# VH-VL binders against p0dw94: the designs that were tried, part 2

Target 1, 243 residues: p0dw94
Amino acid sequence: PAGTPAGAGASAGIGSDTGSNASEDSDMFPTIVFGDTVIERKEYVAALKAQHGAARLYFRQTYGVDPAEDGWDKAHDGEVPCRWLASRAIDELRRRHAAYLIGVDLGQVADDSYASIVARMEAVNSGNAELKSDGGIVYGRTGFDIDSYLSYELSALKNAYTGDESNPGMSLSDDEVRRYYDEHDWTKDGVDGKTPLDEVRGNVKAQMRSERYDELVSQRAEAIDVTDLPWDALYRFTAGRLG

## First folded at step 10 (VH-VL)

Design w5
Fold by ESMFold2, look of step 11:
Structure w5 (fold): chain C 243 residues (1-243), chain A 119 residues (1-119), chain B 108 residues (1-108)
Amino acid sequence: as target 1 above (243 residues)
Amino acid sequence: QVQLVQSGAEVKKPGASVKVSCKASGYTFTSSYYMHWVRQAPGQGLEWMGLINPSKDSTWYAQKFQGRVTMTRDTSTSTVYMELSSLRSEDTAVYYCARGRLFSYFDYWGQGTLVTVSS
Amino acid sequence: EIVLTQSPDFQSVTPKEKVTITCQASQSIRSYLLWYQQKPDQSPKLLIKKASQSFSGVPSRFSGSGSGTDFTLTINSLEAEDAATYYCHQSLSLPPYTFGGGTKVEIK
């Protein structure tokens, strides 16, 4: 992926050599707020990196260009790769923060801030290290980095939501389950054709609940108003980091 | 130009059911917008009854109305319906449909439908 | 279910005077409170979203404040057309949604 522009990498020993392409205004991360939550530079940069390949694929397929070779600032029929990527990164952060905000509503987490997530990750890592030093048994992942912890915690939030029938949308009527079953294909080893509902009812319900949760997250993400973000500053920051 | 036009006033006897319609126009009916139902007894406050997603045909009802309310839709006519069963005199109210995305405010309201439950 | 408790139930106010209406939520709803105005025989109309953000076309004399559990709607200088019933409402979080009991404001 495009690396971060180096600072004054050759500064020691021969003087204050400042890189000629550096721009402190272009490299400064603007203040981004989703409702009451400040978006950290680290989480935005991580989202850019995660979506970088998708942007390259999109522009190759749509316009026959690779932004990593042809430039991230060049417009192609009104689309600018760095702006496309910035918007996609913001949309991914909206979905992540939306899932956390649903968890906040249910008292599962205190807030959706990146700092709070890091603090929880560090507490889990410290607890696991203490258990190992006492000779205890630790199963599964014993040390998280932030990306693995985010994946783990987001899955846990979804499982907690979908596993409680009292949560909105999670109580499914027999008619709803039958209709969903009729609209989809259900295959099970050792059964010819469509597996009878009574044999897959649990799987049907789990899939319905998962889809309803994902729709809820999508709706919550749409409610995070990004219209008035400092988009021009964000585009400049993004372009500066891509080269 | 979004409009929500509700069916006319109804008079019902206790124990009956009522079905109120709300015809939507001026936007894509099967979209991310939900339709909510809110009622108001004479001289009383507003009471949320539940919602339907016309795109997914999924519903969520307030606990007070669970078991008595059914919300449905007809995508060919861009119409949602609210049916309330086992009516009693305290169900006398104006019933409103209101449009809104989930996690959002209600941006358009129907004109209201008076339902009177009287012997 | 989140219960919204408004006070007072009723106010009779001299024109140009300030009106203050409070709404208390049974649990924290952060800033996720709305205020609606309803005039006789009309559908409710949105005034304030997210506790303090005026909706488009709402006169500047209307303002909202608060967060957590305690919220206030203020009409700085009451006009004749402001005689109405005012409702707090929560719909910016998970359903079920609820309204406050209403505050009727009349011109004295």
Scores: ipSAE 0.550, ipTM 0.784, lowest interface PAE 1.9, mean pLDDT 87
Fold by OpenDDE, fold request of step 15:
Structure w5 (fold): chain C 243 residues (1-243), chain A 119 residues (1-119), chain B 108 residues (1-108)
Amino acid sequence: as target 1 above (243 residues)
Amino acid sequence: QVQLVQSGAEVKKPGASVKVSCKASGYTFTSSYYMHWVRQAPGQGLEWMGLINPSKDSTWYAQKFQGRVTMTRDTSTSTVYMELSSLRSEDTAVYYCARGRLFSYFDYWGQGTLVTVSS
Amino acid sequence: EIVLTQSPDFQSVTPKEKVTITCQASQSIRSYLLWYQQKPDQSPKLLIKKASQSFSGVPSRFSGSGSGTDFTLTINSLEAEDAATYYCHQSLSLPPYTFGGGTKVEIK
C-alpha cells in the first residue's frame, strides 16, 4: 500500500510587498532610533522574518494557536502575536547593534548603521571578485548576502574580542578557571568521568570568554532604551506585513 | 528594598591585606546586576576598582589594582568580597560597593568601609 | 580611556541661586553621561542618567543637559540640603570606569 506523500504544507511566509489593499498609512515604517543610530526598514523587516517562526512556535506552545491561521492581531491571554513578533524583532536588533557598538568602542568596526554594514559587505564582495578575476583562490562563499555577512562579521567581532586577553573580562585567573571547571561537566567522548582540567583548560577558557562576551552584548543591548519607540506605529506596520 | 551593607572599618599595617564584605538584599543577587567597588581617599574623588558578576563569578579589575585586588562572591549569603593585598598608606580610603549594570549606572551603594593603612 | 573634566572644582553659592556645573569628555560619549551627588559622610547617589533624565526621587530643581562632549548639571534654586560634591560619570564604554574630579558645592 503506497503511502500517499503528506502534502507540503504551504509555508505561509511573510507576504511579499505586493499586498494591494492595506491603507497607505499602514505601510509607513515609523522612525526608530537606537541611540544615535537610525534603524532602517529593511533591517527591521529582515528581523521580522527571522523571528516569524519563533513567534508561531511560541504561540503554538503557549496557547495552542497558530497566528498564521488564527490571526496575528488576535489577543491570547493578553498577548498579541504581531506585537510579540515586533518586540522580538526589536530585541534581535538591539542585540545585534549592541555587539557592533562594542566593536565600535574597541575600534573593530567604524559604524553600527545598516548602511555601514552593507558597505562593508560590498567591499568584501568586491575584493573577493577581484581576487577571483586575478586568479586568486577565494576560500568560502564567493559572495555574501546581508544575512550571511552579518553572521560572519558578528562572529568575527566576537572572535576578535575574546581572542584578546586585554579586553575587559577576557583575562582569566587560574582560580576563576578552576571554579568554572568545577561547576561544569567536561566530558570527552569515549572517556568515562570528568576530563582533567589540564586536558580541557583551553576549552574551558574559550567557553568562559564566549559567555562573558555574550553577557557584555546582553548588557549593552539592555542599555538601548526602546521604551520611547513608536510601538503603536510599529505594531501597525508589523500587522500590515503579516498575511 | 535594595540594601547593600558593608563590613566595618579596618585598620591595617603596610604590607597587610584587607577583605571588605558587601551583603546584598532586596533583589535577586544572581540577576543581571554587577557589583562594583569604588574607593575614595580622604578629600579625593571617586576611583573605580573593579566589578564582579555574581551570577557568573567573573571579574574585571582596573589595571591599577591588578595583581593586588581579588573580588569574590558567596551566592548562599548574597555577599561580595573585595580583598586588597600589599596595602600602602595610599590605600587609605573609604571603599564602596555599588550595584550596577554595564553601560548603565550605579543605582545603590553600600554605606562605605573605611580602611586605614598606618604604620 | 575617556577622561571627564569637571568645572569648577569648588563653588560657594547663596541659597536660591542657580548653580551650574560642567563636565567635558575627552571624546564623544553621546548622551551617556551620569551625575552623582555625594553629601558629606554619605555614599554617592545617582541624580541624572542619560545626560538629562532625572533619577527617581530627584527634586525638579536638578536638571542635566548636553550631548557629545559637553554636559551641564544645573541646580535652578540651591537649597541648603544641596551642599554636596557632584561627580560626572560616563556609561558609554566598557570598563575601566572613570569619574570626573568632582565639584564641591557649599552654601554661603
Scores: ipSAE 0.286, ipTM 0.717, lowest interface PAE 1.6, mean pLDDT 90
Fold by OpenDDE, fold request of step 15:
Structure w5 (fold): chain C 243 residues (1-243), chain A 119 residues (1-119), chain B 108 residues (1-108)
Amino acid sequence: as target 1 above (243 residues)
Amino acid sequence: QVQLVQSGAEVKKPGASVKVSCKASGYTFTSSYYMHWVRQAPGQGLEWMGLINPSKDSTWYAQKFQGRVTMTRDTSTSTVYMELSSLRSEDTAVYYCARGRLFSYFDYWGQGTLVTVSS
Amino acid sequence: EIVLTQSPDFQSVTPKEKVTITCQASQSIRSYLLWYQQKPDQSPKLLIKKASQSFSGVPSRFSGSGSGTDFTLTINSLEAEDAATYYCHQSLSLPPYTFGGGTKVEIK
């Protein structure tokens, strides 16, 4: 008798914005602001979704519990899963907005607001559609969704930053490169041992620049003060989305 | 308590090099804090020279000092060094190390090191 | 590069009088303005962060205001110990960092 595969339990995902009858109060997204930029509900919910798996994994590994089964509002050794998740989502948004703010400062983008990002996406999509209609070759995706566009644009910002040696931290001395090379393993396919610096110098520099950029973004993210956010309301909202 | 203690005053000839030290204590040296160098010529304002990330050993120099300034760190002694070469009379100044995060403020300063460049 | 212009360069003020120092940015820096105090023969000290937030230990007579491009440091009642040079600094941009030219406040 072929044992019927146990039905993959429907992972109670972050409920879609479809109005389940949770109390009207739990559905209100509080006003949260990063400096002068208002954070939209959509981008927060997207960040929650992005971090949802990580939250479950963390609590499973740390406490042996699955918040999806045991409850997102249940405290474990002082940690509450919904609060943990909310904090992670905010951290992700801080990092994202930090990257954009760096871009704004450098004149790479005009604005870090979600609306502006969406507008840029739409402009790109429209341009691609027009090119296609004119018989042009559109390389890559014919249309971005917001997540794919964010990934694209953030990568573009990073590449633009790291590709210009005049940007802060992107000028590397030979001594710095040498030290970095010595402190890391550099292997090349088909070569036994550590690849000579002269053969990997470009890669070394690229990695150094990438790391310095990431550090820059991290520092900028830390500069975004979130102490005055309506955390309690945010936790309630988050909990309401997870139940 | 956080303390930044700098090396003593220096007198140098034009064309020489000077290396100023800044020993940090009272916090984790390889944390998220950068060490900045700021100088002040006599009777003049503050001029930012550059920064070093002690954790990553990464440096960012002001363009004015590019090629003449080298910032290094010793994690074992929690000390940052600033070396300025090809000294000129215009380099006569008090040199400060200052702790701070990027996109933030300088919360602690060294006592300053007077460097005098004279013939 | 963001340029910070302070005004005035120098003030001689009678004790208990109000002191006003201005800092103008070449472009908007939102609220990311800092004020430092440097007393004679001392290192600079942070006074104000985020344009209006007093740093720990700063007397209440010190206040900062402004946003965008125009900022003000105010000493409501000048004390003798407030004789110093004050510098504005912005924390919005990437390095290189720049300071205002400074405002020296002396006691009459």
Scores: ipSAE 0.081, ipTM 0.654, lowest interface PAE 3.1, mean pLDDT 89
Fold by ESMFold2, fold request of step 15:
Structure w5 (fold): chain C 243 residues (1-243), chain A 119 residues (1-119), chain B 108 residues (1-108)
Amino acid sequence: as target 1 above (243 residues)
Amino acid sequence: QVQLVQSGAEVKKPGASVKVSCKASGYTFTSSYYMHWVRQAPGQGLEWMGLINPSKDSTWYAQKFQGRVTMTRDTSTSTVYMELSSLRSEDTAVYYCARGRLFSYFDYWGQGTLVTVSS
Amino acid sequence: EIVLTQSPDFQSVTPKEKVTITCQASQSIRSYLLWYQQKPDQSPKLLIKKASQSFSGVPSRFSGSGSGTDFTLTINSLEAEDAATYYCHQSLSLPPYTFGGGTKVEIK
């Protein structure tokens, strides 16, 4: 819907998922598949957490209610907060998996599965530990958790895509750059009128490439068909996890 | 009802250019839908040439046509154009426009435009 | 770029017989294959998406199967109106997009 507020503020309403209670949650979590890729319970729960604040803000702004206080299963003009949240969590996963699938298409990663991402993170962590043990220097972040690794890898995928003109959509003609510059505002604080193109050309190109990449990801996410997911089971799992 | 109506047949000499139009109706032209161009030489199969995003006025061309093809659009008339330059006899084909989102199938096709290139 | 190789180029088939058309991709495309039907002097029409999912309004005698690099379109009981050329196609990933060479099916 329109009006999805910014921010995925943390909430105390999300249950623990440390593995000590994973059997109970796993037994209730339905089988979810994006094309050929199984969606793991842990990645779905993380997506719920990421969207929790946005759901609370949306219902407060739209209906004057807070699902964390008024209940996640109460309908408001046909919208049910736990179903809204589940849908948004699936949309977040679609977007992330889409970014990885673009990477797969270009040989940047092997697949989009959560298990594969965890395996890559573990290999990096093990390799860095081994390098330090041999007296080598490890630059940058050396001990990833899954959230930090996802952020790191998604940024790396985007940067690799946008930084290579041979990738579809990344070769920009002078005419395209000029038109984009003309259609947008490139002002500086305290300066009348637009900053000349030659002074901001690099920034214009970077913004164009970033927008084209984000458009690709969005289009790829829409191509992940979620119509036939076991939505009723997913809604029940989601409602049971919210409290 | 979605319709894609293409311009009429053309006869050209080698070395000339041709510009084929495709007028869209029945949907929001500046949406997430792309317009693709596909050609079919006599007795041959289908060949994808490239696409344009009418919303962003951005294009992607198949390598075979790089430097010879230009795709444009006019949002006021909901029309896309495909121009192919330096024509050769092997460019004789029916040229189709086809609608589709990226990473999806082509759901609506124009009627085709025959371009004949002969000396 | 992904090359799609169809086989056979041509079949002449008695009505009610089974038709099998194969398509081989030059690299894995998972299940990202489409099948189109094109009748003479007409634009192509979608039959199968994602290798095996029938498009709306397509008769049940049409089915698709396969994944990875090897795909099959099957017409279980050929009808007279099925005389056409059939193309495999990939457009479910990044461009550039490609078509198979086509398989012409005629009624004997």
Scores: ipSAE 0.420, ipTM 0.710, lowest interface PAE 2.8, mean pLDDT 87

